VHH binders against Type II restriction enzyme HgiCI (hgiCIR). Designs and how they scored, part 6

Target 1, 345 residues: Type II restriction enzyme HgiCI (hgiCIR), of Herpetosiphon aurantiacus (Herpetosiphon giganteus) (p25258)
Amino acid sequence: MNYQRSFEDLEFNAIKWWPQELSATVAEASVLPILISSQDLFISILKLSGTHPEQIFDVINAAQISANLFLKHLVVLADYGGEMIKRLGKEFQEIFPRMDSTLEYYMNYTFKGEQYTYIFKKLPIKGLDNSKLAIDGKAIIEIKPLSDLYRDMIMILLYGSTTEQFNLAGLEKCEIGTILGKNEIIYTYITQKYLYVSRITNGANTNSLGQIAQTYVCDILSKYLPNDYSVTRNGKILLSDLNSQDSTKTSFDILVEFADKKVGIEVSFQVTTNSTIERKAGQARDRQNRMHAHYYWIAYVIDGAGNFERSGAVRAICRYSDCTVAYSESEIAVLAAFIQEKFNA

## First folded at step 1 (VHH)

Design c03 (framework vhh_7z1x_3)
Fold by ESMFold2-Fast, scan of step 1:
Structure c03 (fold): chain B 345 residues (1-345), chain A 121 residues (1-121)
Amino acid sequence: as target 1 above (345 residues)
Amino acid sequence: QVQLVETGGGLVQPGGSLRLSCTASGFTFSSYAMNWVRQAPGKGLEWLSGISGRGGSTSYADSVKGRFTISRDNAKNTLYLQMNSLQPDDTAVYFCAKYGWELRSYYFDYWGQGTQVTVSS
């Protein structure tokens, strides 16, 4: 059996998205899976909402998307994150004017060359943040109706850049209203944007997702390996420095040991593009050489649509590893077979 | 200071070939999708072809698919359009255009001055 893979072999065997068994755990750690699964619906709403600035509310109701999930899509596309939302809340009264008669706050905005006025129904409110809008963590799975607060926020995210206040509180970012009803532009923009702005949806939870990925690999390895093999997360071993007589402690995402034999395993599962894989690729040759000097081996578990966008890095890892597999149970079973073969030789 | 400069236009006989080049400066060329757009006399702008920043993906308008090939050399900051089997209807000013995120525009944010292609006997 050949344990070394080409990029093409690895991509063919990749799941690219999280296994069904991990969907609930991943959803708890990241909002990205729910955003990706609802992206086509979100695109359809923007595509159908091009004839009047507030038509989008009727389309949202007809589409039966939760208002908080729709708002999260706008926040991601606009790069209008939690810090900007907090600033908008704090500075609201300084940003927007008030009607003389009703004292309600309003914005004058432009849609397809015509001037409109929107009167805020709920804003300003105290403590405006991601949690208040149910667009963070577990709250994203809550089904929120299209309330006056959500209508106010959606109008700002669609048309903020066209107001006289566009240079305040990041409102220049809020221009999604300009593409409403423009089918091909919407599709291209949204699909490209998700690769670019993944940090807003996943940045804070990147470490947690890495731990979930590592735990899954450990669990599957434990299922297929003998009970007397040691499987340790964040394991460290002492390796010789190729440029000196000194030994240095080297860490691996997972370390499998039996008697005097060791396999160091690096794990990377990224659904969006991230430079982390470039770091692993840059270290791969040196780490393999140092492991081999002690008669140890190095393996990688590499998956995720975002990692395969970094083809050069993945190819380098495949070249400078003893075994590289994708993330599924069947692929990790191949890794387990590799380990047993090496430990019994 | 973004600049796009097209070269390679000219007069060609029907059935002939031309290669257009667009030299880019003032931005990180490999980070942006690049496009070719043309304007025939008395007609509007027609999008022809696009290529991703890294060159891994290309797309073409039906009117030129199979006849035109878009490519790029990121080391030279240069975009190319290889035009084969040229027809009189291909007579137009050809523009290279950068798809821009700088102003969060969903249209092309920078254009070259254009290069004239004339297909006639």
Scores: ipSAE 0.000, ipTM 0.099, lowest interface PAE 20.1, mean pLDDT 79

Design c04 (framework vhh_7z1x_3)
Fold by ESMFold2-Fast, scan of step 1:
Structure c04 (fold): chain B 345 residues (1-345), chain A 122 residues (1-122)
Amino acid sequence: as target 1 above (345 residues)
Amino acid sequence: QVQLVETGGGLVQPGGSLRLSCTASGFTFSKYWMNWVRQAPGKGLEWLSGISYSGGSTSYADSVKGRFTISRDNAKNTLYLQMNSLQPDDTAVYFCARGKYYDSSGYPLDYWGQGTQVTVSS
């Protein structure tokens, strides 16, 4: 089998956009730095909002946090993802009752042992999703003021677990309202929830897009490679020049090893155009030559609409690699076949 | 209809002084603790000072103790914050806030004003 790809071969087999199964993980990783940087502000708002169920709106306005950023904190902490938000929107009329006279939708909820009624001001709306709420990674930096829509969503995420409908559309997860004003427990509760979210999105407090891309490749390789092959993220190899005693440690996004054989793998998935692929392209020839000097191999997993806009860089990588594949299970399976062939011959 | 309105913000040079006022309406002002809270750009909310309903008890954050003085005039339904020896780090939006419980230490708070901007710059 020929494992050398042209740019055209690679583009034909590319998915260009993140796999659906990674979309939630990617979205969380892209917003996590903004959430962490605003976490103290968010915690302060919760600490100061304990006397009335709607007091939080006054505190949000006073704190000058954008309503969409505040809502994103609630969504993340409640583990109330985009599919739950879509489901809430689609099933809204089946979940919440209506007032007989005004036909307004409402929820009965509990705050500090007392029962309250909240009348929705904007919900339901057609096509409710992360994009309409400006809480996806591309819109989170927008500064949205408190609107009736945001007030409705915030009330659901704070008090949904205390409603009669708590067992519908994931509302049982919406319980942050129960800790408002409880200064002693708020910090610990919120930081523990953020740790849990981080662990779900890759078992670490830091979740970079590069690490997400690499983990997916590792998981797929593990399905197709023998169990005795080691697959390591951020692996380092000591490489020497062909005619030199000099040695330098060289890092690869993924390192696959079996006995004395090694394949170093570089991963790049860029939906938007950036210069990262040009750096990899500039290093490709020298990295391949150094790997070959030790009888090792180099491979690349390259995808993303933005990377294919840099045709010169991608062509250089295809030219100076032993195997280059796109970012799908079938393409990574080709990479696994390449590795097995080289390790057995 | 509870309302809190802050006035007196503005631009002041380092070492200068500024007096903030907060006028209250829609509730019996003399029955509640009143508080000042600020938010500097890019930072969280910082509680600064609280005053009891009679004015007999006051408390201050360490960052402003000795420089700021909280006071109230129950006959005028007005809360004051006298700010002396202002530094660039005092640049923030300043909020007047009502304490829910009698003899409260300043938390929890149930009603806030819209805030007034204080900028300390040369």
Scores: ipSAE 0.000, ipTM 0.254, lowest interface PAE 17.4, mean pLDDT 81

Design c05 (framework vhh_8emy_2)
Fold by ESMFold2-Fast, scan of step 1:
Parts: C-alpha cells; sequence; structure tokens
Structure c05 (fold): chain B 345 residues (1-345), chain A 121 residues (1-121)
C-alpha cells in the first residue's frame, strides 16, 4: 500500500519541534513552561535589586519583563494562591492602617535592618483576584506594564512578612524581599521553591501536552475529512480478544468513524528523549491485529526530535500500522487521504 | 513577520574558535531573553546558553561552560555566541531561539533555520 512509511520517510517529513502557533495554547494549559523559561531572568532581577526596597521597579523596567509575569513568579514562590489574593482584597481595610492626613492605606516594613513606609497607590480595590491581575492561565501571556496596582501587589509579596501585620492574610509567606541582592541565597531559595512548585503543577497536568498534540491533529483532520466523518478524541472501541469470546474496551487518542468503518489513531509528539514511545511500539502489533480482526485500521502521528532518537520504537510502529505520518499539516492531509480511501473501499 | 537568521558556522579543526551571529526582526528584541540551542545528528535538541533582555545575566550548559560566551547588542538586534576550544562533540546545527522547558519537555518557541558547525580533523 502507498500509505506505508519507512522510518527514513517519516523522519524526512518531520517538523521535529512544536509549531509556533501552539505556543499560546501550551502556555494556557500550563503556567510552568513560561515560568521556567523566564526563571533565570526573574533571578537576575532579584540579584540586581539589593540596594533600595523600590529599586526592583527600575530593574523590572530595564529587564523588560511583563509586570504580570513578574508578579506570577512572586505569587508562585510565596505560595500565595488565588484564595489568599481574594482574602487580601476582602480584608484589606482590616489588615493595613490609614494615614490620618490623606486617608491613604500604608504598610511599615523592614529592608536590610531599616524601617520603611510604603503608601498604597491603588489598593484596596473591589474584586481583587487572579483575573484582575492578569496572572491566570488565559492572561499570563499578555504583556502588562508596571502599573500602580502591580507596584502595590509586588511590594506586599516582597515585604509582607516584615510588616507589623505579618500574621494576617498569609503575609508571613511574603518574604522574598529579605533576600534581594543576596546572590548565593537567591539561587538556592528559588531553585528549592520551584522544585516544590513543579511537582504540584505537573501532578494536575501530567498529560496536558499530549492532549494539545491530539487536539491539533483533530482540527487538521476535520479540515480535510468530509463533514459526515466523526472525529473524536479519546475514542473507545469494543474489540474482541483473538483467543476468546470476550470483548474489551480499547481507547485511542483519536477515533475516526463513518457508518460501520473505524480508524483508531495514536499521537505522539516528544521534543526531548522519552521512553513513552516504546510503550506505544510494544503495543503496536497486538493493537493492529485486534483492529484488523474487526476490519478496522490503525494509524499513528509520530513526530518530535526526541521520538526519532528511539529509532527501534518508531520502526516497530511503522511496521505494525496501516498508516504512519509526521506532524505537519501536509502529513496529516496524507492521513486524511488514507482514511477516505479505506472508508470508500 | 518574526525572523531569526543565524550565520558564522563552518568546518574547523578541534581547538579552533568560531563566532556565531543571529539577526532578529519582527519583534521587540530588547524585551526578550534569547537562547542558543544545538542539535547533533540523531539526537534531541540541547540547550547551550541563555542571555537576558538587558544582557546583565548569562547561563551556560555544563558541557560548554568556560569555553562559550553569549552576548547581545540590542540596538542592532543581534545575538552572538563566541565558541572557543571547540571539540568534536560540539558538532551540531546551532539555532538562535526563544525556548521554553517543563521537566523533560522543551521546545522552540521562535527559532531560526540554523547554522552548521562541524569540528573534525
Amino acid sequence: as target 1 above (345 residues)
Amino acid sequence: QVQLQESGGGLVQPGSSLRLSCAASGFTFSSYAMHWVRQAPGKGPEWVSSIYSSGGSTNYATSVKGRFSISRDNPSKTLYLQMNSLRPEDSAVYYCARVYRSGDYWAFDYRGQGTQVTVSS
């Protein structure tokens, strides 16, 4: 058949790296990639901000990091989540005192053994939350300038633990201002905190990048396939065991159906070397045999520089599949042509 | 249109030096940290070095630390990589990039076409 691929054919047609158009979708699914990519810049800002408590604002402007991204780093490191931000907003008037003359709210804090007073310029505001601060997954990629609201929030996150009110609204967690300019301490502190953060964040979203890869394939297939073909993610098929009367439910990353005809599709895109492709390779022969027993077909979308380093696994997938393509739109169009040919036979 | 254009690669003997350049256009270069990433035949991409938007901080992979030096010129929108004491294992296509990482996953966000560096006798 003209849809069979060798490893060499597949690699020749591969893109190897994520399409640029998916970068925003990846950021929305997980805040961790944008935090990791900006972590060294964030550390550099802290290292350069040790001479005065508000010097950090000049350094942020010089470094040209967005204010919301900088704030997100502080929020994550302080473990100052959305509920704490809402509580801070609700209880603001109970936490912070007011100047008798101007009625402005203020905080007294400590920096390098000296007492300072910061006068809030925008806080308190109604409805303070992650969305208002543009630090949720949808808004984190927006480039927000350093505003009075961001300055107020940053001052609280840096120095809250040194205030007279440190026991209120989780302010005891807001201590990063105490390490500004302390190069050896900064690196250790940030690295240890991010190890903890990475474990928590990754636990909830372990397979989210795989889901992004699968959605992209579904969108392109829907563009090239007739509208009456069903394209579903995480589709399940009841398949008979070849040696028994029993049937077991078997899942595919993508399932394409029309009338009584079905193609199950597995998707893998890995930029770094990972052994997960070897699991798909190990299952490939059995899955193809079971699909063929029902007069169904199996296909794969395989790409990513890391996957092609596992040549044995990719060759096994090519051998035990009805069609294997790479991740580009033109490759997925070949997969669509394969499906149409099989469904019209 | 975002563009990154690498140059300066070539075939050199072990122990030689090369300076790579990357011309950026289509985005506010001075607002972003920049990276050098390399990929040898049959291997995944390897992060080599990074430099922050101001040029004030640099980082290097352990395999190149002490031999490579990253720098930038924001007015000319150009990124540089000075490579000294080159070894056969430095042979790769070098990409100018903005990149993100999450655990074992990482990918190019914006990348150029690459420039080939071959270190052999």
Scores: ipSAE 0.000, ipTM 0.092, lowest interface PAE 23.0, mean pLDDT 80

Design c06 (framework vhh_8emy_2)
Fold by ESMFold2-Fast, scan of step 1:
Structure c06 (fold): chain B 345 residues (1-345), chain A 121 residues (1-121)
Amino acid sequence: as target 1 above (345 residues)
Amino acid sequence: QVQLQESGGGLVQPGSSLRLSCAASGFTFSNYYMHWVRQAPGKGPEWVSSISSSGSYTNYATSVKGRFSISRDNPSKTLYLQMNSLRPEDSAVYYCAKWGYSKDYYGMDVRGQGTQVTVSS
């Protein structure tokens, strides 16, 4: 009873976003968590940057967002992938003209119906790619300052579609500059774009993120539980049906065992909404009943901003579990205390 | 947990001065950039000014540069905005903000309740 949570209790104890100590590992597996968690900040910057073409640099500096993370948002929204960035680098000298006197490259672009010239400070450079811009893998969590290279890249991604060269190297996709300061458009446009990106990317990375989520819970449980307790990932238990002599192997994300006692644990951390939590919710009552028939217990570790958008599913899990905790060391310590209490009773 | 409380707004004549304050609690104030943002009736929010964690670096929107001055007192956990030569177009609700990519507030935009500034003759 001490360990029973309401949806409201669970949500209040939730972290909503991946733990900081996992940020590098998560970013390497998927860029979506860092993008979704910084989306509101990114939107605010765009809303405040509508007065002149380079105002955005002052707002970026003010907002304390890393330049590489800001650039990654633009790259994703423009659908300007790594191959496009490489192509831009290779074709830069053919795309953009040079000043006669200084030999600096420049672009003529349009902002709110007026023509402007931007002189590149650092581009072109050899081997322009995602790695040089720190916008892939673990590098995305690095805090890069707003350098001349980032200013050059941001100007291209904001205004490329309005240049005389818009039909070259995918520049027609670079149009975010046209919506700066347009509050009525910005929120809807960006959230819809990220919903679409999330559907594509999440499908590819679901396995890796699930493994990361489970490993963290195992590590924390092992820290708080006695050494003679067995903690195993993807554990299977043979459970009898309550109204028949049939037995079925039932798998749990984590299985904790000591002597003849068992706790099965399901883990879900989702920053974007999907139906995975609905499946766990639909199974919760049956799994709890079958575990109880053997004098075993069932617990859940549930977190992520996306999962809490599925309030019905989370409420069902809280109702049909012996212990449900959120995804932090302190919450998992509560789960460890639950396990020890049940195993010593 | 994290709270920001603005004060110091009011009704003033054009050309007057006002000093806004923001009292911060629930976080290590001295570790974060702080910002002032305003929203006028019928307009979207407008960034006004920012100050670094140490107070060594400040930035201003073009519309207020030379008239407004941002400062902070880390021991008292207070942010200030000194507004001079106020104009009717400065009329807005002013918000104290803490945002940025930080380990404790990853992607979060934290704003206070706001303080109303009205510049009218």
Scores: ipSAE 0.000, ipTM 0.205, lowest interface PAE 18.5, mean pLDDT 82

Design c07 (framework vhh_3k1k_2)
Fold by ESMFold2-Fast, scan of step 1:
Structure c07 (fold): chain B 345 residues (1-345), chain A 122 residues (1-122)
Amino acid sequence: as target 1 above (345 residues)
Amino acid sequence: QVQLVESGGALVQPGGSLRLSCAASGFTFSRYAMRWYRQAPGKEREWVAGISYSGGSTSYEDSVKGRFTISRDDARNTVYLQMNSLKPEDTAVYYCAAKYPWYSGDRSYDYWGQGTQVTVSS
């Protein structure tokens, strides 16, 4: 059967990482998880960087954190958004003074009670924005080396609150430089700020990674399925209970219907390992048996590097499903072909 | 303001041809699947043809397969129904509908036109 996949076949066809066309949406929704997962490394870098103002650059290089990810931590903690970065770029020459001899721009800042001068190596540049810095939702997963542009931006975000220009440039919250090397307070300070950011973001953000994953499958299925087929996200179907003539509503991530025919679809995309796939695996046989009792079918869209690390769960899903595909347009097209074949048989 | 405006309905003789057009405005046409429905005197409204938002998939009611062709022009925000080998049974008011390609829960994002009359008679 072309639609019955082994674990090996499914993994071979997997993308393991989010599709490029979803990267902006996924990265925007997932910025906090990426930051939280790298938070301990970020904190460690701050703890080791208290000897002199630019020591942090040596520690960043030693720690092998990407410069854009490190910068994104500073941007989020300083509440220095994309509009502020664009304004900084456009008004740079009005904000910061120039050296008489070299015409280079500089800032005077304070570190551990002493005054220092930083001479910008790359700034100002035209078109400074989140995309140029690879810190927007789409580009945050890119691995950028510590360049002169990143060094300039990191210095502004670390010490900006101590500069004469802090009000003019909106740098009031750029204060992480004041706690470098203060191991006794760094962990608590940073984690409390991230807890606050997480609470505010979770309260405002109604889009989840699961919803993004399901929406993509709905979009691609609708592209390949006949228009008379109904595609419903969070669809419900009435199924018979075991050893009871009572029926209960059962939900599926996606429900495809045409006339009296139905396919229930479950979607899972996990880049990091978690137990969500184990729950789907544990339910797979019962759900398939209940669907088959009504002459319906069950399918799964399973992908993500983390899910494939749980081979037992994925094998169980492959065994107790009528069709299992990975998460790409070509794989979802195979699912659409499966649905059409079953509905026309 | 969302609008679907059908045109091209006429009186034709059996075996004749007509091309219906449906001009859309007030929404992102390229994101919607487009459908044609018809309602004959004394009958329920029935689905006739559909085309996916990408244009890559088309479907037809059995009685019109091989005779009708649906197509879309996203640059002009227009969907077409080419009707060949017309029969008296094809006499109906033809309606254009824009359907969001999938639903979320109980929500419907469908839009409907006012219809255009097609009469097939000698």
Scores: ipSAE 0.024, ipTM 0.436, lowest interface PAE 6.4, mean pLDDT 83

Design c08 (framework vhh_3k1k_2)
Fold by ESMFold2-Fast, scan of step 1:
Structure c08 (fold): chain B 345 residues (1-345), chain A 121 residues (1-121)
Amino acid sequence: as target 1 above (345 residues)
Amino acid sequence: QVQLVESGGALVQPGGSLRLSCAASGFTFSSYWMRWYRQAPGKEREWVAGISSKGGSTSYEDSVKGRFTISRDDARNTVYLQMNSLKPEDTAVYYCARYYTGKPLYEYDYWGQGTQVTVSS
């Protein structure tokens, strides 16, 4: 009967990460969600890989992380973009030396103060780029096993800063190999770098991810609501001002209508922390009061690990809404039940 | 690597109490939801209780509400289940699990080995 929730209740029912069925669509729009959702696994692998330089390959296999996803963490944290990967491929023979006997390419690097030599097993290859490594767009969700190519790339990105070629190849930031097995250093280093990466990347992808979030809610609502209920994205309602007799058009991410009854729905799914949820929180009380003046209702679909780090904003939304749910199908079904109850009252 | 080890199961008389513990290792415990499940002889494994990563939210299966309390100690990487007013119907192997609703990509739910609770006169 009571659809109002505490922050804690909402968080417990949250999925925190994008639904599996949206993984390809989300990955095409932004790589951040899959990186942030696999961050703890990535950190655990690094913490367990401190015994010898190539131990990480055994740990990756044991952890069952895809090689391309693991590699993507390294390229992002080292700021080693697609243009640098292409240049590495084109200039590989000019950057790295060859063994006199076998003519194989190699790099000399350091691990825990000792000198090691890694002999490349696949590099150089023609056409090295993000697509070849399955680390861009929806290819990131593909499950690639550790191949010789991935082993070569991982060694470069782990230990590149310790090689004689680091400056020539742009490997100055490839330092993760120096912190392998150092538990607290790893956690702080990785989390701080991802905070920086998220700030740079989020602005460009906010609109696309918002549209994906809204479409999913509409699809699930349409599945659970009667066919004669209208479900409209970016719907507008004419609402009275509380301080005057004037009316203004107010937009909602989703509008559900049946006969003379209306529910306005706001949707937010944020994997990384940002200020967009604060704006929705700041508007929540006024929007609820104006909806109630017309005997309409306001609801929210709030999820994503980043939004729950903004506990004050989420608590305000829970307080000033008629129904707040998280993002799973079962949670959106609760929202559908709320709507039906209100429309049939 | 990820390990969950339950303990505290015992034979108790009806109306008695027990405290179950689950010691976690191999992951960042404070970042995960934790749940208790049980499996009685001849029945499916059923959810018993859950606690959020922040510890502020708890939820319970209807038959145990008011009798069982779930809690966590993030400093000790341990989740607890305090069971009061035990009934013969509570006889089961109790499991703890690391859990997210919907689960992140490339993340796994991990289960412990279980601890046997028997309620008998």
Scores: ipSAE 0.000, ipTM 0.092, lowest interface PAE 24.5, mean pLDDT 84

Design c09 (framework vhh_7sr4_2)
Fold by ESMFold2-Fast, scan of step 1:
Structure c09 (fold): chain B 345 residues (1-345), chain A 121 residues (1-121)
Amino acid sequence: as target 1 above (345 residues)
Amino acid sequence: EVKLVESGGGLVQPGGSLRLSCAASGFTFSRYAMGWYRQTPGKQRDLVADIYSGGSTKYGDSVKGRFTISRDNTKNTVYLQMNSLKPEDTAVYYCAARPYYSGKDWEYDYWGQGTQVTVSS
């Protein structure tokens, strides 16, 4: 079988979004994948919500987006982090005024040049944090319905920049309410803001997206390969430098070994575009040449909507690899077949 | 506290059937790959069956077509249905669990206490 693939072959076999079985693990490591996959729905809701300042609640219910996921879009786009949410909860009574008659807390805000008053239904509450709002990595995948607490939080994050309290409460970036129904600018505004969302994403070393991607490939390969084949993450090979008589240790995301035979595997799954794929593409020719000099092989597992936006990089990887596959069990099984064929020939 | 508790082992005649169960607690079951391994006295453990978090399965060559592994994520339980049992299937059967981030398919983080299966006339 021919294991060489074109960009078109890879894209045809690609899943482009993280496998469903990894959804919980991915969400714990990064909020970006779920936000990017729901971005078009979020934008559509904003475009349809321009008639009055609380129309957004009707549209959220009609669109079947979970309230916690919608809220998470607002907090990341407004750069309103967990510490700010905790302070909002602790200092709520100092920040917002109370109605004379009912003693309910309220905020005055602006929508389409007119002043409105919103009366909070649930806030303040003790211990307000990401966990209570189900917007941390453990709970973001939960489907929470629109509640009074979510309505209160959404109103603050939509209109906070227009309130008298914006500076005291750190709400200066809470301005999405000012663009509701302004279809001409919504798409550009939201997509531009998401360029900075990665600053909010914080993954632990053991739960990084790259490690999750590599572990998934290792699991599937081990399932299809003989038990006496060694499959190692971040494996190192001593390879000759093509421009000198020196040898250097070279690391691969995954190393498969049996006897004196080796296959080095590079893995990339990116739902957003970044420089990672360009780096792998830039190294591909040299790595293949060095591996071949020792009678070893090089393979790649490439997927993610973001990576396929980088057609030049993916084409270079396809050109300078012995086998390149996408992220599905059937694709990784092709990689396993390639390895067995080379090791037994 | 992670616990794997096997049940369903026992004595059966050749050609008979047994169903093993492994009840798991102390971790998010749906995120773990689960497996069954067996060991006879004086020999190393060998793979009987694996089931991955997404439902994909792998079987040892000696049991293909006779044994079926399945899981119920609602009950945090993995099962091994053993049909057409042979005397050579006699072994202690172990339930095992590992998360995706553990690295290798053949390396398990957690093991049960084992349950004896004896196939004899």
Scores: ipSAE 0.000, ipTM 0.108, lowest interface PAE 23.3, mean pLDDT 83

Design c10 (framework vhh_7sr4_2)
Fold by ESMFold2-Fast, scan of step 1:
Structure c10 (fold): chain B 345 residues (1-345), chain A 121 residues (1-121)
Amino acid sequence: as target 1 above (345 residues)
Amino acid sequence: EVKLVESGGGLVQPGGSLRLSCAASGFTVSSKYMGWYRQTPGKQRDLVADITRGGSTKYGDSVKGRFTISRDNTKNTVYLQMNSLKPEDTAVYYCAKDLYRGSYYPEYDYWGQGTQVTVSS
């Protein structure tokens, strides 16, 4: 069996997006994957919503995007995070005026040079936070319909910067309403903003997406490999330095061992383009040469829409590996077959 | 179907300027890494300039400060503005899609037919 892949073979067998069974775990660790996969839909909604200030609600309903996911795009772009949402809730009565007759809270805002008034239908409420709005990682995958609470929040995030209260509770950041219907500006602004957001959000993750990716591969390998094979995450192996007789410990995302035989496995799943795959590509030749010097083997599990945007890096990995597979269960089963073939030789 | 069409090359005197255009179809230029390469007879193709999805630019050392890469998303076109041209800039210039900057294998998915730039007096 030939276990070597071209870039084209690997991409053909790729899933590009996180497996459905991991969607909740991935979302809890990072909201970026669901945001990037829904970005084109979000952009199209903004492009179609330029006629009047509340037209966006009709477009959201027509597009069948969940209201919480749409709101999450706005809060991320505005950098209007959980602490600002809590502050908005606590200070709401100090920020916004009330109508004399109904005592309803309102905001005066600007859209395309004209002044408008929006009357809040649900705000203020007690305990306003990300969880209440279902925009935390745990709830973001839930499909919430457009409610009065979501309408109120969306209006603030679109037009807050144009209100008399713009300098209170971070409202100066809430300016997406100013670009509605400006098609040339929308795409460039949003895609550039998401690259910046990706840097901050990825750095803040406490439950690493890399750990999730590695655990999934370990679980599937354990299903297909004999029970007496050792499967270890973050495994270390003693390898000779190419320029000396000394040996150094080298880490692999996954190490599979049986008796004196070893396969080191590197895992990368990236939905957005970043430097991680470049580093693995740069190390691939040296790592393969050192493994081969000990009669060991090296394999890679590579997937994610962002990784395939780095075609040169993926091609280098395919060239300097003994087996490279994509991320589906059937692809990982091919990796398990490779390991068994090498260990039984 | 992906297609790249270059234009704007020609004969120019040292110190002159040219603007190259790369019109794309079958994809959006803002969604991809885009770049300009050049090839001189007897040499491999060299990266002149690239632009990332986010608009970040990188230039070859020999052209930095003289050349500027840009894109027009409405026209789905990538440009290379070449100023202070030198005889050593004489080459066929190629537009390329989906470049990897740090690769030991500088690969690209698609490129155009190229446009000839000649700098001589």
Scores: ipSAE 0.000, ipTM 0.098, lowest interface PAE 22.6, mean pLDDT 81

